# VH-VL binders against Netrin-A (NetA): the designs that were tried, part 4

Target 1, 267 residues: Netrin-A (NetA), of Drosophila melanogaster (Fruit fly) (q24567r46to312)
Amino acid sequence: EPRACIPDFVNAAYDAPVVASSTCGSSGAQRYCEYQDHERSCHTCDMTDPLRSFPARSLTDLNNSNNVTCWRSEPVTGSGDNVTLTLSLGKKFELTYVILQLCPHAPRPDSMVIYKSTDHGLSWQPFQFFSSQCRRLFGRPARQSTGRHNEHEARCSDVTRPLVSRIAFSTLEGRPSSRDLDSSPVLQDWVTATDIRVVFHRLQRPDPQALLSLEAGGATDLASGKYSVPLANGPAGNNIEANLGGDVATSGSGLHYAISDFSVGGR

## First folded at step 12 (VH-VL; from W3 with heavy chain S28R, light chain W94Y)

Design X3
Fold by OpenDDE, look of step 13:
Structure X3 (fold): chain C 267 residues (1-267), chain A 121 residues (1-121), chain B 107 residues (1-107)
Amino acid sequence: as target 1 above (267 residues)
Amino acid sequence: EVQLVQSGAEVKKPGESLKISCKGSGYRFTSYWIGWVRQMPGKGLEWMGIIYPGDSETRYSPSFQGQVTISADKSISTAYLQWSSLKASDTAMYFCARLDTYSWGSGFDYWGQGTLVTVSS
Amino acid sequence: EIVMTQSPATLSVSPGERATLSCRASQSVSSNLAWFQQKPGQAPRLLIYGASTRATGIPARFSGSGSGTEFTLTISSLQPEDFAVYYCQQYSSYPRTFGQGTKVDIK
């Protein structure tokens, strides 16, 4: 019987194109801040300077522990602008994991959503939710039990407990049919993707002690910015009104998203 | 800079075959959908179909399904639109355009200059 | 297919005046609507996507609004270069469909 050549699992993200909605220094020199041991250190990013640039290509380049390259978003303003990373795999993969390695000393995400596409970005569906407040932000319970009837649905987990430098999503973990994927068309469809999109909604608030005296810049009324992320081609699903209560206090703090590696396991 | 450059104007007779081209540059050609849009003389825009050059997945409008063939050669960053047998009614301007799927709700963000196809006896 | 209907067919406006163009969908397209500008002898140019988001490089005088089935493109102060044909397009379902266009000409 021809042994079905089980394709080898590969990092499908290696050298794959990544598009970031925001990159530090893209509009000129910008200030970003890192946090270590309750100390804040601030630096300048500028895309015109290779030594001060943090391009999206850093996410899928060869990972070298001796030379960590990072993508950094623009500093987040209280306006609650979602930052997105879109990875194109180029073809359909059966995905086993999605991993984001955080940059050292960077602010940590509190809430984010991973989306997948099966049609090269024409349509998107939620793949995994992350939040310290799953119910409040996404209307989903944390650690929902998965049965055969819902094993093709996105779940919500808390990325803040424990504090990790790596955000990992195992696509098959806790799925009852995962032991026999070949016999489950539903689960096969679930893990199949051509593209991955990460949407960052909120950062973890740094310890107030680490935030040196942020001069209270003027209270811009952040209340009105309902960013409805129109899911372009998805069913009229849940307008996640992320009421990002963007505390005005983050303006000027240099808080930003920073990722050193975006990896995707698949076959 | 992102550019789409289309092949030149064509004058053909009914029954002849035709293949026009759209070459992309300044971006990763294999990572963006390319679409074709027809505009008949003095008329509006008609969505014909799209192709993903990375794996050649193609989607047609029902109105153009079986009437034309959309293809791509990723080695030379070129998309094609072809007819096996032209009709007088195929006389139109044909545009290729890049579809941006990396931003939410983005449409055709870059366009070719158009290729005029004239079919007359 | 979703039918897109634009109105009026022709809109005559003086330079400096506000122009308001309408686009109606035969069924809900949510916010999956784009606006294009086409000048004579040129390819269309993307103005608005997601019903209300300006494309890169598009002047602030262009704005889009609406959701579901009713959409509006507004040019707050018409400039000489704005005289053109404008098309709306839905990308909520296949096939993607364009409106028939609105010609904005000089009064």
Scores: ipSAE 0.822, ipTM 0.902, lowest interface PAE 0.6, mean pLDDT 88

## First folded at step 13 (VH-VL; from X3 with heavy chain S106Q)

Design Y5
Fold by OpenDDE, look of step 13:
Structure Y5 (fold): chain C 267 residues (1-267), chain A 121 residues (1-121), chain B 107 residues (1-107)
Amino acid sequence: as target 1 above (267 residues)
Amino acid sequence: EVQLVQSGAEVKKPGESLKISCKGSGYRFTSYWIGWVRQMPGKGLEWMGIIYPGDSETRYSPSFQGQVTISADKSISTAYLQWSSLKASDTAMYFCARLDTYSWGQGFDYWGQGTLVTVSS
Amino acid sequence: EIVMTQSPATLSVSPGERATLSCRASQSVSSNLAWFQQKPGQAPRLLIYGASTRATGIPARFSGSGSGTEFTLTISSLQPEDFAVYYCQQYSSYPRTFGQGTKVDIK
């Protein structure tokens, strides 16, 4: 019987296009801050200066441990502006993992959602939820038992435990039919994608970062920003009104999202 | 700069075949859907269909399914709209447009200048 | 298919005045609605997507509102360059469909 040549697993994200909704220095010079050993160091980003730019292409470039390249978002303001990264794979892959490597000394995400598309971005569905507060933010338990009846549903996990520099999502982990993927059309559909979108909702507020942000006293009335993420073709999912009451205090802190590598394993 | 440049105006007779083109530049052509929109003289806009040049996945409006063929050549960043046999009723302006799927809004963000097709006996 | 109905067919407005255009969907399209402007002899231009988000480079005088089946495009102070035909489009279901258009002309 001709052994179906199982295509080799590859990093499907390598050199793939990534679009970021926010990039530090895109609207002019901006201040961003890093945190190391309770010390804050602030720098200026500017897209017009290659030495001070942090473009989205850095996410899928060749990884060099001796020369770490980073994408950085604009500094997050207390207004819950969701930052998104969209990776286009160009074709359908069966995905095994999604990994985000955080930049050194960058603030860590607290809450984020990975979405997938199977139709080149025409529609999106949740793929994985991450939060320290899964129930509160997403209405999902952090440790949901997975059976055959729900193995095609997104789960929620806490990215803050343990503190990691890498956020990893294994698409098949804990799913009963994962041992026999070829016999499970449902699970095959689950792992199949053409595009990946990461939506960042909230940063972790480590104690040292919270203390340093207190001096920026400008109470701008952040009340009105209903960011309804119109999920185009998904069922009327719960408008997660992420009323993430972003404390106004973060506007001067230079807090931002920073990712050095976006990798996707698939065949 | 993102640009879509369409082929020039066409004057044809009923029964003739036609293929018009839309060339994209200033962006990754294979990573964005391209759509075709018809506008008959003095009328509104009609969504015809879309193609993903990366793998040539195509979606048609039921009204245009089987009436036209949408294709793409990614090697030259060009999308096509073609008829096997033109009718007088095919007389219209045809626009190509890029679909932005990277924002949560799926809008046609860039448009070609349009191609006028006139079919007369 | 979802039918999009715009009203009025023609709206006559004086420069500097507010223009309000309506778009109705035959069924709910959530916030999956775009507005386009088309001037004579030109291609359409994207104004609004997601019912209320302005496209890049669109002046603040343009605003979109609504959800479900009822949508509104508002031009707060009409400028001479704003006289054109405006189309709404739903992208909630296939096929994507446009309204029949509203012509905004000078009073």
Scores: ipSAE 0.831, ipTM 0.908, lowest interface PAE 0.6, mean pLDDT 88
Fold by ESMFold2, look of step 15:
Structure Y5 (fold): chain C 267 residues (1-267), chain A 121 residues (1-121), chain B 107 residues (1-107)
Amino acid sequence: as target 1 above (267 residues)
Amino acid sequence: EVQLVQSGAEVKKPGESLKISCKGSGYRFTSYWIGWVRQMPGKGLEWMGIIYPGDSETRYSPSFQGQVTISADKSISTAYLQWSSLKASDTAMYFCARLDTYSWGQGFDYWGQGTLVTVSS
Amino acid sequence: EIVMTQSPATLSVSPGERATLSCRASQSVSSNLAWFQQKPGQAPRLLIYGASTRATGIPARFSGSGSGTEFTLTISSLQPEDFAVYYCQQYSSYPRTFGQGTKVDIK
C-alpha cells in the first residue's frame, strides 16, 4: 500500500540563523593563532573591519576552496566558559547528518557535544559526544555497541582518531532499525529536531615542538592546559559551578575554535 | 535595537471580542518565542502562554487554555492575543516578551510596553 | 504547577544599604530561576537568569544565589532607581510561574 511521498534531503542549515556565544574581535581587536606543520602564525581579528571579521553567519553561507569564510571564537582562556553554536532550523526536520568543517590551519577541538531540541530551544538533549577521553569526561565508552534497546541513545566518538578536517555525525549509522525507518517510531523521534547546539569544551593539544616557539622550555605546561567538562543532568546542561572546576589554562597561545561550515542534512 | 511595541489601551464591555498586538523589530522575529504575561490591577505577573512565530507552535498555561488565542503573522513580525468574549475579570495589563532560547538561561530579555485592557459594563 | 513564594512582601531599606530578597519554590527547580524588576507604569526588566547570571547591562550591585528550592536576590548598595517590585520566575517545568513579588521601598 502506498505511503505519503517523502521529500529529498537538503542542507537544512543553509542560510539558517546561527548564534555563537563567542566571536573573535567582538569587543575590540584581538590576537588569534593558527598552528600548522609545527609552526605558529598569529593574526588580528576585529569585528569593525570586514577583512578581519569572522562572524557566525560564515557557518551557513556558501564556501569554496578560493573563498573560505570562517567563524572564529575569541581565544580560549583557562577560566573556563564553554563556547557554543546554536542553529535554528525553523521547523522540525528528520536529520541524517551534522557536519562541522574546520577552518584551514585552525586548532582542532578535542571534546565537544552536539545537542538537539524538538521544541525550538525550550529543552535540549544530547545527540552526539566527541572526545579523546569519552569515559573520563562523559562517562561513556568510545565506539559503544548498539542494539535495539539503545539505538536511540547518544554515543561518544574519539574526534582525534581518525580526524582530518571535519567533524561528522551520521544520525542513523549503526542503529539496527535504520533499515526500516518508516516502521520505527523510536528512530523517527531520534532523528527529529528543530535546533542543533554545539558545545565546545576542549581543544586538542598542540604539537609540543610548535608550542616551544611560544615559550622556552614550557611545552609541558602549555600541553597540560584544559577546561573541565560539565556533566549535564538535563537538556540545559551547563552548570556554572562545574565550569569553575577546570581552570588550568594555556596562556598566550591564541588557541580558539574556527569553523568554516555547519551543515545539517534533513527533510 | 530589539523592540516590542504593543497596541494601545482598550476599553470594552463584557461579551465583546478583542485582539491586541505586539510588533517585534531589530531581530529575526521568526526565530524567538514570544510570550504573553497578564498583570491584574495591583497584582503580580502571570504567564499566559508562548508562540514560536516561525511555525506558529503555541503553548498555553493550563489556566488560560481555551480562554484566549495566541497567534502570529510572521509577514509583519506581529504576535497577537485574542478574546472571543471578554469578561470583567479580564481587566488587566497585558505584556508581550521575547524568550531567549540561545542561552541556557531562557530569560524573557525584552518586553513590550504593555496594553491596558479595561472591561466594564 | 510549581508555586513560587517571595518574602518579605515589602522591604524597607535606606539608600546605600544592602537589600536581600527571598524566593522559595514548592519543589526543586534546580538553577532554572530568573529575577525581574518592575517600576510603576513600566514593563518588567530581566535582572538575573540561571539563579546567578546577570543579564546584559545589569549593574554589578545585583547578584543572585541559590539552587533547588531556596533563592536570594541581593542588591549590595541600593540606589534611588532600585526602589521597585521584584519578581522571581521558575522555568524548570510547565507552566512557568512567577512569585507574587517583593516591593522594595525607601526606609
Scores: ipSAE 0.696, ipTM 0.849, lowest interface PAE 1.3, mean pLDDT 82

## First folded at step 15 (VH-VL; from Y5 with heavy chain S31T)

Design Z6
Fold by OpenDDE, look of step 16:
Structure Z6 (fold): chain C 267 residues (1-267), chain A 121 residues (1-121), chain B 107 residues (1-107)
Amino acid sequence: as target 1 above (267 residues)
Amino acid sequence: EVQLVQSGAEVKKPGESLKISCKGSGYRFTTYWIGWVRQMPGKGLEWMGIIYPGDSETRYSPSFQGQVTISADKSISTAYLQWSSLKASDTAMYFCARLDTYSWGQGFDYWGQGTLVTVSS
Amino acid sequence: EIVMTQSPATLSVSPGERATLSCRASQSVSSNLAWFQQKPGQAPRLLIYGASTRATGIPARFSGSGSGTEFTLTISSLQPEDFAVYYCQQYSSYPRTFGQGTKVDIK
């Protein structure tokens, strides 16, 4: 009996193209800030300068712990569209995990959604929700019990707990049919994707000490979690109202999304 | 710079076969859908179909399904539109276009210059 | 298929004036609507996607609005280079379909 060669698990994202909707320094020199030990350090990004550039290719390049490369978004402004990362796998994979490694000393995402496509980006469906406020933002309970009847649905989890430098989504964890994936067409279809899209909705509240440097108006809006980001063409037309407060406070804060590695396990 | 360059104008007779081409450059050809759009003389745009060069997945408009064949050769970053037997009614300008699926808008963001196909007896 | 209907067929506008083009869908397409500009002898150019998002390099005078079945392309101040045929396209369902076009010509 031909032993079905279980394809080796691979990082399907390695050297795969990633398109970012926003990249620091893409429209000229921009200020971004890092936070370490309650100190804020701000720098300038510029895509025209290789030493000051943070391109999306950094997400799927060879990961070197000695030389961490980062993608950085433009500074988050109150009126801005959701920042997105789209990874094209080039073919269908059965996905086992999606991992985003956060850049050191960068602001952390509070709320984000991972979407998947099975048709090379023609259509998208939610794959996983992340938020400190799952019910409030996405209308989904945190830590929903998963049975066979809903094991093909996206869940919502809190990315703020634990404070990790890595956001990990295991596609099969907690799903009853995961023990025998080959016998579950529904689950197999659900984990199958050609493309992954990450949509960042809001950042975690900066440490209060870091906020002290932020003029009062912008900090309060970040704290209130009122981000209205129109989900443009996602199936769930839920207008997330991200009321990011006044333009001035957000531009000066240098808050941005920063990811060092985008990895996807699959076969 | 992203470019789509199409093959030159064609003059054919009814019943002849034809294959026109669209070559992409300046981007990863295999990760973007390529579409074909027909424009009959003095008429509007008609969506014919799309192909994903990476795996040659193809989608046709019902109106064009079975009437044409869309294909791609990723090794040379080229998409094709083919007729087995041309009709006079196939006389039109044919455009190829890149579909941007990396934005939520899924628009044809880059277009070829068009290929004029004239079918006359 | 979703039928896209544009109106008017021809819009005569003077330079500097506002042009308003309408596109209607036979059924809801949400915000999955694009606008294209085509000048004579040229390929179409993407203007708007997602009903209201300007494509890269598109001047601010172009704006799109609407959702569901009713959409509008507005040119706030018509420039000489804006005289062209404009097409809307839905990409909510297959097949993708274009409107019949609106010709914007000089008054």
Scores: ipSAE 0.866, ipTM 0.929, lowest interface PAE 0.5, mean pLDDT 88
Fold by ESMFold2, look of step 16:
Structure Z6 (fold): chain C 267 residues (1-267), chain A 121 residues (1-121), chain B 107 residues (1-107)
Amino acid sequence: as target 1 above (267 residues)
Amino acid sequence: EVQLVQSGAEVKKPGESLKISCKGSGYRFTTYWIGWVRQMPGKGLEWMGIIYPGDSETRYSPSFQGQVTISADKSISTAYLQWSSLKASDTAMYFCARLDTYSWGQGFDYWGQGTLVTVSS
Amino acid sequence: EIVMTQSPATLSVSPGERATLSCRASQSVSSNLAWFQQKPGQAPRLLIYGASTRATGIPARFSGSGSGTEFTLTISSLQPEDFAVYYCQQYSSYPRTFGQGTKVDIK
């Protein structure tokens, strides 16, 4: 029998403003590299050339699977800040998912945090952690189930494995009261946000053969996945040490973050 | 280019009401907090409060709570500061400024030119 | 409310020399501190945020340091255009508060 309909969740990120802390080619022409299978392929980005431009607006535009548009960060270094994406939803939404679609052939993230704000960006709380090393990097167990007493807590997931081209966070999965959200003030507060911030901490190890081919150089510590800004003296939040033997580990590799879609299901 | 343009100087008498404006352009007005800062003659800067024009959420310094009203009209990209009854001690320069919450820094990155309010009998 | 205290009130420095301005918070503000420059008859200009990060377009001669309760703005080689009043501001807690200012006079 019919019940009162709840509004459909829509992509609340569509046409919403997104600001990236880093964009490839913003300070002149730069080199970036794609990694697929055993090969590395490098190209040039330049924000002054529309044909080689990868701006943040690509994250929330209408993508065609035959013509994918990408945002790309500048190549990461061992001494820079973490790369962030900040999305303003414009009002409070109840969120069901946050999804990041990786660009084809881009280096893959290993560790990142999704934060949310309920006060239009004045303060932020963790929403979801992702890492191959949840305990070591974030002090949290991986894939922890939620009981009734901790339904409002951020969890850590290892969804950055090589077989997954989407990084997806379902806000209600594994939370007992999600079956009747209207009766749970705790979960209603949990899913409510005005803004989403993604902080990238670490990239996955490139294929060793692709990294070593075409003048790639040595790869003494790239297997650790430490390609983000330093933890020791970075800004507030979950910064990770990225200075793994100076710049030699990240030089010439063209490692960067590349995302084609930033989707947020909300109502 | 980001700009904040404030209304012109005002000369008023004690007891009169006043509403001064700050119009933002060159950015999405509704997704940045706008703050108001007072500078009394020969004195430093005082944080009065902020507004998020998208939904009109406001935060006031305790020193100014109940003394002024901060509002916005997002349809014309304009924030307002208003008094119901001016006092001579309200004589000051008033600035609006945009708060950057897209980075961790939360700085006032763009400022209006200021509105001089003079209240004298 | 966190009280921000700046010293000295006035600093006289010759062009080309180093100027050092201090800002003290009554409670820890971590690194949530900004510095502003205000020239006579003008609106303030953001110089530094996050205690040490230069805002866009700010010359390298301006640098900030400190955390917790004590902060420093340094102008490494003072230029004639640097004559101004400098304010620190904390944004760690409500209300956001400014220091009373340090006036930099060029000898």
Scores: ipSAE 0.694, ipTM 0.847, lowest interface PAE 1.3, mean pLDDT 82

